# Designs tried in a protein design chat: VHH binders against Galectin-4 (LGALS4). Part 13

Target 1, 332 residues: Galectin-4 (LGALS4), of Bos taurus (Bovine) (q3t0d6)
Amino acid sequence: MAFVPAPGYQPTYNPTLPYHNPIPGGLRVGMSVYIQGVASEHMKRFFVNFEVGQGQGADVAFHFNPRFDGWDKVVLNSKQNGSWGQEERKMSMPFRKGAAFELVFMVMTEHFKVVVNGTPFHEFKHRIPLQMVTHLHVDGDLMLQSINFIGGQPPSNQMPMPAQAYPMPMSAQAYPSPGQYYQQQSRLPTMEGPPAFNPPVPFNGRLQGGLIVRRTIIIKGYIPPTAKSFVINFKVGSSGDVALHINPRMTEGAVVRNSFLNGSWGSEERKVSYNPFGPGQFFDLSVRCGADRFKVYANGKHLFDFSHRLSAFQRVDLVEIHGDVTLSYVQI

## First folded at step 4 (VHH)

Design c44 (from b2 with G104S D105G Y108S; framework vhh_5c3l_4)
Fold by ESMFold2-Fast, scan of step 4:
Structure c44 (fold): chain B 332 residues (1-332), chain A 123 residues (1-123)
Amino acid sequence: as target 1 above (332 residues)
Amino acid sequence: QVQLQESGGGLVQPGGSLRLSCAASGFTFSNYWMSWVRQAPGKGLEVVSDISGSGGDTTYADSVKGRFTISRDNAKNTLYLQMNSLKPEDTAVYYCATEGYSYSGWDSYFDYRGPGTQVTVSS
């Protein structure tokens, strides 16, 4: 059972190298490109290119290139008409050989903002208009865990208001056309609020409108090497009831799930076919509210289901995250 | 084709000074960071210094900090290394170099380099 992407959330999991694919909808101000991977133990170089088309000689709007094959550095440049532009260079290295990383490109009006492992690294001023960029190209001495295109509003379109003279129907048997149905389906699952980027822990997010069927919560985070445990609670703020408690325990190698209802903990659920919450690992977690259960996916793979124990789950109005975790992205 | 040609090497007494030059052609010189790299007899390559395309940023190996100064003249497509307080251990062939953009290479400092100029510090 595959994970279904939400509007403004377009993950690809465990892609092979070279990765060379279209950017969904192209680059837009407010869009972020999240790359999670592992630098090879014997890394010389890897690169990330934002390219104008897919051809061999394509212009490169932004080339991001960490290098260990000399003095440790990150090279940043562009390529137009077969010629490299003025090289920018950082003589600091935010990556470590053999270590997992999160690399984020935030598309701003004047520049790409580069964030590595939650720390701002560089701002690369646009040299080629953003609307010309169509493809992301990644290759070199790394293993990709995920690439995700998040956010970015489509351009504001003029709203035509045609003159309306409708015939009075005597009997209507109209069903949505396949095209209209696909337009409706493209809006599922729903994401209600604006994203939080690198929010502090403890995190407390309000679910405006409560936890409804099809609402999906996205959590991207990192498990520090010394981490012991952390908690995600889906909570009714007024009563303190916890409909779903997710508690990864790194020392036990367990993913504990439970509820806290009417002052009592329920029965623990622990069975998983794999554990995505290891020390030094980045994770991508989606929690979708179904009619009968929560559906939880980690790194694009089904992790567990949790049958509703709170029958009025719509009363859940708070997501809490606390403990030994750092957060890069939360969407509720 | 990238062409780099060093000059200014020679024999000098300990404590003396030399100024190396590198004439560059075949690429947009101001777009590339440039490096001075040296190889002492029987030893591997050592990066001595590098300089940004604009000349605004420089880095130096610990062995040469405070003694060597890297500079460039983009109007003349020329890279310079001013070497002061020279020591016998500075004896090496000095290469003007720039790095390529290939991820497949194992010796990036050899991607684009000149034939070298010999510096001998002796009495």
Scores: ipSAE 0.477, ipTM 0.804, lowest interface PAE 2.2, mean pLDDT 85

Design c46 (from b2 with S102T D105G Y108E; framework vhh_5c3l_4)
Fold by ESMFold2-Fast, scan of step 4:
Order: sequence, then structure tokens, then C-alpha cells
Structure c46 (fold): chain B 332 residues (1-332), chain A 123 residues (1-123)
Amino acid sequence: as target 1 above (332 residues)
Amino acid sequence: QVQLQESGGGLVQPGGSLRLSCAASGFTFSNYWMSWVRQAPGKGLEVVSDISGSGGDTTYADSVKGRFTISRDNAKNTLYLQMNSLKPEDTAVYYCATEGYTYGGWDEYFDYRGPGTQVTVSS
């Protein structure tokens, strides 16, 4: 099956413009919105809006608007009751025409913190209560690779209007409707460790409780233009055994997988239908532990499966990342 | 309705000075960055200077840096441009303007613009 989103990790891959959709569970402190895309070679403007509702004339809690049409700048503002507020500007341009970027909005108690390509850019103080924000709107001269809502547990939906008791016989309401009792949460991936934002490389993260079925590890990163290779290891810290070794090799155009068990490398697996690890590109990688295998997705698309070679995979208690990669986000 | 009205243009000799004013109404003036934009005969629009809503931040085109000073009085809803050491190449119609929030190209760049005031620098 295709990649399934988890609570606290809600990716949309390759959306068409305009993107204008609900924010899952609304905005909450501790939530981050990760936008990966490419600025058009002929870019004039694009914008990202955090909006109160979806209707025309909706209030805009935060409008983020880089502009190349005129002096290069980023405009930041809000709109309430049809009127724009006091405009903030940055006369520095963190985007490049034709270049891939990662734009992150971190929802803090007092402000939105904006990070571009791993570098802090601006803090925009809340002007509208963040709980009123329901929608994200993106449009302009870019191509979207992904939009991902990370963190912030979605709230339960409130019951709509209850049914009338009098017109409905009790016996009709006593029996469940087909499909009414479906519980899908047990099928969702889990993300159990603490998130790491822009962690340094080499990265060593502990898997509390070890690797279990449905546990999903998320790695968001960037491959520098001069990168040769990097490594992701799922490791048993006490023995040094590596249950899964993932080694993208940019010079060979290969994604090598292997294991290191009892002092010996196993057989390399290399077959992929596409290679997501290109120089100058951002990636989203998810590694899900299945009962029989690891299931690995890159940028929302299935990349490979790796059958368990370490039968006691629960002993895996370490995720190690090293080599020529920059990390934006790791959730283990 | 948003209204911008420039004044203070005229004929001056090279090396002279002029002070342009722009009266703004119909919007919350202090919320908007304001610009002076000019158009010389037979040429396109050139951004001359920008000023933040608070007046704390200013930018200038290289062609006018050190000679022109942008300022504003938010209590009077008025934008100013002090032009010193004027040169014949400063001859243009000067517009008071603000950049809009519409998505678009250069021809949609300024949502609000006054009718302009003519500045002629000649003997």
C-alpha cells in the first residue's frame, strides 16, 4: 500500500497549485509546517497564507510573500476584516530562482518562527489567535514537492447535531450502522521518540523500547551538491550489529542496502525503480518496521522493502546517520 | 477608497533641490510601506526609495543614494521625498505608491498609485 500518514505527520506530495486545504487539527503550539519545493526560474512571487476559514475574504493570520518583482524582498503581514495590517519586510532573499528549497514554519507560543534551508529567517508575532487558523494556502511561481504537518496532536471532532429521539424507533438506533464502528487508528504508523530539529551529522538517536511493528522513523534532509555518500544504520548498540544499513551513493547513482551481523556484511540489495537522492535536492524518508520487513518510502513513494535479517529486531535501539547529508528533521 | 496625491514638482536647475509630498487617505497609512517611483520620458518605472510603516527602515536606488531622503509623518498621513543635488537624468514624473498583495507581474506591482508630479531638471 501507499504511504499512510500518522497523527503528527501529515504529508501531501506533489500538490497542484493553488494549494488551499485544511490544516489537520488546526494550528497548535509545537506544530511545524514543512514546505519543500522549487522556485520557478522565472519567479516573480509566491505566497504562503495561514487562513481563518476557506472563504473569499477570509482573515489571514500570517502572509509570507517572497518577491523578485522589484527589489528582492520577503513581505510578511496579516489581514483582518478585509484590511492588511502593518507590513514587515526583510530585504534579504533566502530563495534562489530555479533552486530547490525547504521552508519551515514553526508554531511557537508568541510567534511563527520561519526557517529557510535550515537557517532561521524571521519571527512573526501572532496577531490573530492561532486556534482560529484552519487552512493553509500556497500559490505563485513555484513547484511544490511536499507539504508536511509535523507535531501537534489533532483534536477529536465534536459531535454534530444529534438525531431526533422521538421520530426514530429505539430498535433502529440499537443496531450499529454498517461501517460505523470502524477503528483505523491501530493500522496507523507510530512515531514514539522525541523529534530532533536540524540535528548535526553524525546523528545518533536512541530508540526507546526498541524497534517494534508499526514504528516509523522519519528523516528529512538535504543532499549537498558535492555530496558523495551517506549512511543510515538501524543498529543494536550493545553488539554493533546493523539490522538495516542504507547507503545512498551519489557518484554511483545507487541506493545500497545491507546488514552487518556477527561481524560480517550480508548480500547487497540495490534495485530501486527511481533514486530520490540527487545532489542539491531535499528528501523525505520514512522507514516503517513491518512484521516481516522494513518498508521504506521516499518523498511519499515506495522505494524498497528490506526483509528482516535480524529476527530479534526489537533489539535495535539506535539510529545512526553519518556522511554527506544535512538533516532538517529526525523523528525516531 | 484609497487616494494618493503628490505635490511639490517643478522646474529646477542642475544642482538644485525639491521636496515632494504625498497626501494619503482611505487606508491605514502607518500599516503600509510607501514608495517613490519615477518614470522618465520614454522609459519604464524605476523604484527610487521605500520606507517602512514606522519610518524606521528605508531603502534607496543606487542612482539616488546620498542625494535623496525619504521620510513620512504618520500623524498627517504624508510621505516626503527630499531631493538634493538634482541632475538632468532625475527628470521624470514622480509617483507616490505602495505595493499590493495581489499575485502578479510588474504591471500589477503597485495596487495604489497617485497621478504623479512632474520634476524637470534643466537649464
Scores: ipSAE 0.412, ipTM 0.764, lowest interface PAE 2.7, mean pLDDT 84

Design c47 (from b2 with Y103S D105W W106Y Y108S; framework vhh_5c3l_4)
Fold by ESMFold2-Fast, scan of step 4:
Structure c47 (fold): chain B 332 residues (1-332), chain A 123 residues (1-123)
Amino acid sequence: as target 1 above (332 residues)
Amino acid sequence: QVQLQESGGGLVQPGGSLRLSCAASGFTFSNYWMSWVRQAPGKGLEVVSDISGSGGDTTYADSVKGRFTISRDNAKNTLYLQMNSLKPEDTAVYYCATEGYSSGWYDSYFDYRGPGTQVTVSS
């Protein structure tokens, strides 16, 4: 069945255009908006607006507008009281007609940081207080695969919160230190640790406290057009045992699952009703630890279950990701 | 509404110079990128040069780079194009142009240009 979102993790899959909906809890520093879609083969333009209210003629805190009509460019601006402000332009085009993309807006203290396909693109200084922004509006010559609001969630802790430090994607990649506090990040049923933004592959993440019931691992990534296969392992570091091995094989069109216990591979499981791992495609994967099995969802849809073969699954203390995949977000 | 009016065109010999001006009104000039575009007889529109609202960023078509200079005076709402080392291939009607936004809740972007000024480079 459908994956249930927590307040700090709010995915919407395959929304229709125009998309014009509330931002859950509004904008706050440390929040990221992940948009995955496909630029139309005949694209002239599309836009993403961060808006003050939903009314016609609402103020726009940030307007992001790539254009292929005329010189290729991305136009960035704001609108206050019906009037557009000073236009910023990038004369470089990070999108390609007909190609899938990932567009990320990171809410920083002084600006929106825009990242396209894992590459930093622009910083747009705040012109309207971000607390006034309530809605996201997307329309134009694209198809939306997903929109996800991640992080920036207010703490439920009764104690005073320490000051939030906003992680930069490039800094997170270079030095993936978790920091002291995780309270303003996603808390989907027993998520722990800080998220990794655009981490390098191979990825090795430690599950402090081990794998526990209701712990959910989120992996957002991209499969390069030339990719052959990649691997996700849930591993016991001390023994090398792999409780769950997920191996998408693009050349075979298969999603192979297995275990490696006591020096031996088990029986392969391959049955799926659909395959979310195609060349040139972005994916959103969630792996939940249940009492009797792993429950795996891709792009909001149930993909497979994998019954526990390692009875002491709490000993799993590593998540490894390697092979032909690019990662945009990992939460363990 | 938006009004753009070019001036400064004329007949000039190859290797000569001309300075085009564009008077703008009906919008907050300093908030908009401005462009010079040209159309030679029997050909389509070619964007020659762009300048940011502040004047801090400029772009030029390869055909004119190093010979033409775009500039603006925001206090006078005026756009300029200094054309040096003119070639017969520069013969065209030159238009001052800007991109703007229509009012409303759906963001639509529109283009405006003036009536143009003729530049003829001939011996």
Scores: ipSAE 0.049, ipTM 0.530, lowest interface PAE 6.8, mean pLDDT 83

Design c48 (from b2 with Y103S D105W W106Y Y109A; framework vhh_5c3l_4)
Fold by ESMFold2-Fast, scan of step 4:
Structure c48 (fold): chain B 332 residues (1-332), chain A 123 residues (1-123)
Amino acid sequence: as target 1 above (332 residues)
Amino acid sequence: QVQLQESGGGLVQPGGSLRLSCAASGFTFSNYWMSWVRQAPGKGLEVVSDISGSGGDTTYADSVKGRFTISRDNAKNTLYLQMNSLKPEDTAVYYCATEGYSSGWYDYAFDYRGPGTQVTVSS
């Protein structure tokens, strides 16, 4: 079965190199670009460019370039009108040949913040206005597992705003749509809270409004090389009932699923065509609530379905993650 | 476009000193990190030292640390290497170099370099 992204969430899985595509909606403050990949065993270089247009010789607002040829280093620069600017350089190497990595670019007001494997690495001050950046270009000695544009995007299906809360613009230009107003509101602190970035484990997230049909929970994480197991529970906080329990067991090579209802574990389900939870690997997990079942995808591929055992699944109001896992991103 | 021209090599006895110069043209010199790299007979390229565009940051190979000093004069578009306490193992062709901006494992780290200047340390 083909993977269907949630509205406003458009990951690209296993793209071939070179990757050279538009950034959906352009860059905005609060946006993050998540790149999961594997550095080649024979890596000399790879780069990530934020570009002004797609043409050959396009200006590069930010060039990120780790190099193992010569001394290990990461080069950071920009290119305007065919000329490279002042080179910034880090003589520390956060990547390892042959190892999986997660590289995150956070778009801040004054700079790009670069985070590698959950550790802050560098801040690159903007040299070109963000609104001019249209394309992401990735090439070199790596294999891409995924590229995800997260945050800074309003939901595709916007909720109506109360009339009394809607501001009236005084500008003669096109009035801000309800979508623009809602987009600003979604950037502000809310009682539901924003998506969690690099949350600690154990993780407990409230599903405000409960689990409903088409709600999608996204979990990005890493399996440490020495990890034995971890757990994801979709739970009714008041009763302790678990509608869906997902338990990857790295030692056994198993992905166990079950429920805990009225004080009793149900029948285990274990069958999968592949196991995405390998030691030393990053994963991207999507859990979708269907009318009759959960649909679970890992790294863009269908992993399993789990038929509802709790008929009133709308009562699920908690996502719990604990055990031997590191989390990069959780959206509930 | 990038043009690099080294000078200052020669024959010197162990314990002696030499100062290498590199004249650069065809690019905005102060925007680029610059390197000295060397190649001994029958060996590959070895990075000796590099220097930031401003001159504020320098790095040295362990083999030359404490003996060599890299510097630059951005007003003259010139890179320097002061070599003290020279050893026979320092015998090599010395290249002024800068790294290109490219991807992929087929690239060579120092695709922009001059023709080199010979340094021979012998009694």
Scores: ipSAE 0.335, ipTM 0.731, lowest interface PAE 3.6, mean pLDDT 83

Design c49 (from b2 with Y103S G104S D105W W106Y D107E Y108D; framework vhh_5c3l_4)
Fold by ESMFold2-Fast, scan of step 4:
Structure c49 (fold): chain B 332 residues (1-332), chain A 123 residues (1-123)
Amino acid sequence: as target 1 above (332 residues)
Amino acid sequence: QVQLQESGGGLVQPGGSLRLSCAASGFTFSNYWMSWVRQAPGKGLEVVSDISGSGGDTTYADSVKGRFTISRDNAKNTLYLQMNSLKPEDTAVYYCATEGYSSSWYEDYFDYRGPGTQVTVSS
């Protein structure tokens, strides 16, 4: 059903405010925190805190706080033992009241790098060792679409071992039946290559090893206000066959799916219960290869299935994205 | 307890000068950006000038740029506004202020503000 989080990719969709939860495995260099949301029409302030622990008196390693009350600005600071540190300030405002945004915090060795709507905004030097940070706290005048923890290996992140490699202690075992355990493990998403950050469009990504069962492709992007359509193709490079063609058409309000096999287009599929692709919107799309079909989710919600029309789908070795779309993250 | 107290206001003729002071206490003054904000009779609040904690960065409203100078003395926990070439339209109550880290439910633009000092520019 729903997209299952994998190590190094931990999405939460449409969380309620205040959002105040553990960062999976803590902060690591190479980790990015992607926040997609909408600034309220009446916005005065919102904040994003990286916190040491969960309590009300927790130290704040990094406080990110855009403000429309007074002159437009973004305030950046830290809090230790109940006292705010030296305030850093940007007198430029990358957010717009009522507009959707993508806010990315990249954890670097010396600083947090802040990127807003694909544009670098600020670098905040670490004031508290990043290993001390355990929680993310978001609140204020916004609506959250998603929060995703991407990249960086958590300290204890390990794939479960098959039963054949399981240590056999002298005590009795208390775990789910073998069928339940192995079925769950075999259904986890597979992510094969390194991610692309803010790749240009048109995008062409090679699926090394081809499209296999459980392989999941993640596409995070933005649909410009003037956009008419864009395309995602799962393609066999050697033949030009397209196993799955996804074509959101903003003017028609449609999400068209089809195949191009042996020189001809197949039957269009268009039915969806909702359309996540609108002008001015950010989206998070996952395309999972199943044994019988592609399973496609947008913003954490099932969007459509597409039965395999190319029987040798493992020959799909290329993902193409082109048209009126801006990409922030692609994992193939 | 955070306290801000302005002084130095008064009556001055057009083209004259005044220097406002603000004494701050109850917080680590050098860690906070400080502002001068004014309210003319029958009008809303206008941000006049801001200064960084170190004093290295300043911003001015277009209406006062080139005439007003904001400065601070962190050793004395004091904020200043030097006002030159005063105009009748500069007549207002001037407030020393700083923005707190409070949420969006506050009604006022600033969480901490002094009681204000009256500046009247008239012949």
Scores: ipSAE 0.382, ipTM 0.759, lowest interface PAE 3.3, mean pLDDT 85

Design c50 (from b2 with D105Y W106E Y108S; framework vhh_5c3l_4)
Fold by ESMFold2-Fast, scan of step 4:
Structure c50 (fold): chain B 332 residues (1-332), chain A 123 residues (1-123)
Amino acid sequence: as target 1 above (332 residues)
Amino acid sequence: QVQLQESGGGLVQPGGSLRLSCAASGFTFSNYWMSWVRQAPGKGLEVVSDISGSGGDTTYADSVKGRFTISRDNAKNTLYLQMNSLKPEDTAVYYCATEGYSYGYEDSYFDYRGPGTQVTVSS
């Protein structure tokens, strides 16, 4: 099964440069653009542009441009009607030549908030209405691992009520008024929790309603250069049972999977065709709950399946992440 | 088309002062950070100082801190470098410069520089 982007999570993996494509649905408040890549060993410059329309000479609502070809700096500006605006400049360099990075643009009401490797870097006030921005353009001395458009998807014109939140086949009664709908919704299992941005490790996320078929957990993170191992557990909080234990071990070059049920570890599964977890690397992991197994994808590519060993996997109500890992985004 | 023209260089004794000027045209001067860079005989380019478009932020090379002051007059499209307590080591061609927004940049630090003005510090 191929990974399919959902509204509010739109990854492109290993795009070629120049990257010059439409922003899905346009730029919106509450949207974040996650760029994971590697700065070239001989980097002079790269840029990220938020552009108005297609074509040569398009207006640039926001130009983000780190430069090593002189005093280290990041230049920020806009371009309207062929002319650059007032240059903003940071004389600090959050990027390192040859190193992997994560660069996040958070679209706020009054500004773009720029976060580099989990650290807030700059706020760039909107100079062009964000609704006019249609394209993302990235080029220069880097390699792209991924570009991901997260959040900011408007709900349907209907109230933001998940129709699928009521999977029970009961039907004989009139629905509550709109003002009471939220009270009714809060009593039913939710298919998704709110996203966590740069959560601390150890991470403990509650799966309200438990793990259900089609629920997908997304984990974006970074493996420090000195990391030895980290753990992701899908756990039954009340018993301590672990339905799925994922344990990347950097020193062994292994991705260990197992279960801990009724006080006993099961048989380890280790086989993968590739290992996405390397020191100094960012990863994008999705864990999908199927009817018969977990389906796990890393960086857009199938990594492994894990057949359910806990028959009542709906009892899983906790996702734990601990060990030598930094998290940038978790959606459960 | 960006045009930069320096003036004010000359021969001065150690401990003396000079004020360099740079006339800018062909771009919206107040939107650009401006720099003074120099090239001493037989050496590469050295960045001396930068100034923000508003003039509110400045940086200096360690070799000139406390002796040189960069400033600008946006109404006149002019960049200045006040050089005090000059030393023989300050002997160089001085260029005013600004960086362009190109990304396919191979080897030049600055996209735009003037022709330069010679400063000679000698007894």
Scores: ipSAE 0.503, ipTM 0.817, lowest interface PAE 2.3, mean pLDDT 85

Design c51 (from b2 with Y103G G104Y D107E Y108D; framework vhh_5c3l_4)
Fold by ESMFold2-Fast, scan of step 4:
Structure c51 (fold): chain B 332 residues (1-332), chain A 123 residues (1-123)
Amino acid sequence: as target 1 above (332 residues)
Amino acid sequence: QVQLQESGGGLVQPGGSLRLSCAASGFTFSNYWMSWVRQAPGKGLEVVSDISGSGGDTTYADSVKGRFTISRDNAKNTLYLQMNSLKPEDTAVYYCATEGYSGYDWEDYFDYRGPGTQVTVSS
């Protein structure tokens, strides 16, 4: 139930701590690093470092460190040649012990912009040229749900892969060589439009060129504790036809799928082996258009397939999201 | 290695004043926030006050606000706590402290602190 990453979208799901891995393609202006996790019930500290190289004495371009020991605070700093620089400090704490969070680092020309749970938190001026940053290091009193490198296109000579780097299927002779692996790259999911950051709900996104095979729509969001349900529609704007309707219902514990074609709802599909849409939880949803079906993954795991009921699915030109959900990122 | 050494504690009457000093070495003092932390007999550690590396920002516990003033002299690598209008409940060992950036096993509120200086407020 492997997720297939797309250029400009490179998730790693449920990484183990410490997480200490290369940033795919290096750090670039326009990139965002999305970290979803849970702060430990007994959290003292955790940190996120943007590092120059992988060694134990590596320079740290940006150290982000929330602390519950002493007064609640977030410490921000850099380290060069073994010495910490001038400490910046926020005496406000955007994290809660035991609670799920989404922490986003946006790489801007002059600074890192830090956003926590959809709320802007801090801007950290670059002290080290960002081009020197090669690694992300996360450790401390948290559990990681995902780390995702979004935005900017990775260099064409670098394969978009999750940090765990799934081994190539060695039993498949078709994939023993780099050439055959690169051929598979040409069939990876595509992302066409510019991303929307923290868009309001209801959301209406235009699928320019319509839905095509390999097009992947990515939705990152949060389900408020009081949420009842929300809806994602893949819609033909001119007719109102809905090729795929996804309706998580938190009260029922159900993920309802259906279509609305020629004025009629079709047969509901509900079966899932797990439900990723819980109150108080962040989710990462990808919807990939296949030749015969939609393939839907949540938090890196296959959730369901939905066979095309609208044969001319290329007519789908609208993604609509409404209901009890907060959105952090939408890529269509 | 970080070294912190407090001085200036003693016995004082209620309503009196004391000035604590902390000599710091082994790190770039001006880059670190510094704290005064105290421990009363039979109680846990309490953060009293902290100060930014530049001295431009300060924070105080509600129990000491308006009575205590934290300051620093970066040229001398020295942290100060001016304590006015002292009360019996201010009786404690006072520690100079700074939070480090290392370690997986933290036993105390701060990674580094001095041996402490005793302040007793009594008649």
Scores: ipSAE 0.352, ipTM 0.739, lowest interface PAE 3.6, mean pLDDT 84

Design c52 (from b2 with Y103G G104Y W106Y Y108S Y112V; framework vhh_5c3l_4)
Fold by ESMFold2-Fast, scan of step 4:
Structure c52 (fold): chain B 332 residues (1-332), chain A 123 residues (1-123)
Amino acid sequence: as target 1 above (332 residues)
Amino acid sequence: QVQLQESGGGLVQPGGSLRLSCAASGFTFSNYWMSWVRQAPGKGLEVVSDISGSGGDTTYADSVKGRFTISRDNAKNTLYLQMNSLKPEDTAVYYCATEGYSGYDYDSYFDVRGPGTQVTVSS
């Protein structure tokens, strides 16, 4: 299976538990760790650990542990030299048994900021130097949909991989590297503009430099339980032409694709082997501009291709998202 | 190993008072939230009260709020439960407990408890 990475975007899709893997490039201020999953119907506990090394006796810089056994609570702590530190506790539960969630750890200078389903939850002051943290460990009564490291620098030799089960090593150059020129050419193009975190809907993002071959747009979002439909448009602002219109329709169970060119809608395309857009579901969508088509992946799986109908697709300078959707992250 | 040992239970009349104690050993007591949990005949475990490591934060079940007071003495590694205005419905085995850490033991998510002390509220 192919994946579509973007600069500062390191997804792992549908990992098995326990998840216990290196954090690409280690932790750094400005990095966010996005975890999308489903709390088990019978959940007692799960945990997320930021660890110093991979051993089971490793120090834990931050232990995040929601519990439904006893009173509903989230326990937060650290472990140094085999001993748990001063326990912090929130007597509020942002998770629901059987429900999909998005859990975000934002790495700030003084603390980890924890955000659950778009709502700030807790700030955990650093107790261990951030630079010592090398691994993320997730286990317990949940299923993982994705883990994504955003804001870290991707390895300069990133390539589409046929298998997503193995984590990409941080800069694994076994050969003499001649320097910066090769690193720049091996990357997906980086377009200017910061990512949008939890942007409001309707969303309007300007594509600086327009669509070019290998540009990848990342959209992470949530479909409310009562949602009927939402729209993603790749648009030429000056003409109003829509090169690619993506319209998930929850009532119909359809993913409609079309174009709006020269004042007319084209032929609808609807064929997909699976539908990632259901009420109450989180999604991770990547849209890559190819030379002859858009290639669209949802939750790490190929969803559809859309052949270019606008020959001058480089003129697309706007991404619009509107309708019944909540957005957690957009990178254009 | 973590060890917890309760004392102070007994037979008391409705409206009476009892003070339970729990002696803790094998861990840094002041780093752990401590709980009193109880099990009435034919019922599951009910969390009665929790207290933070410093003693600065406490939580109570609605059934005991205003009647029970949890406290701790970190210098003595001891947890207390002062029970006032006791009702027949308070009859249960009372356990001193601390919750294990999921990141420490992959195979266990259950509370660490003492052997318990019986409280019977009857005329």
Scores: ipSAE 0.401, ipTM 0.762, lowest interface PAE 3.0, mean pLDDT 84

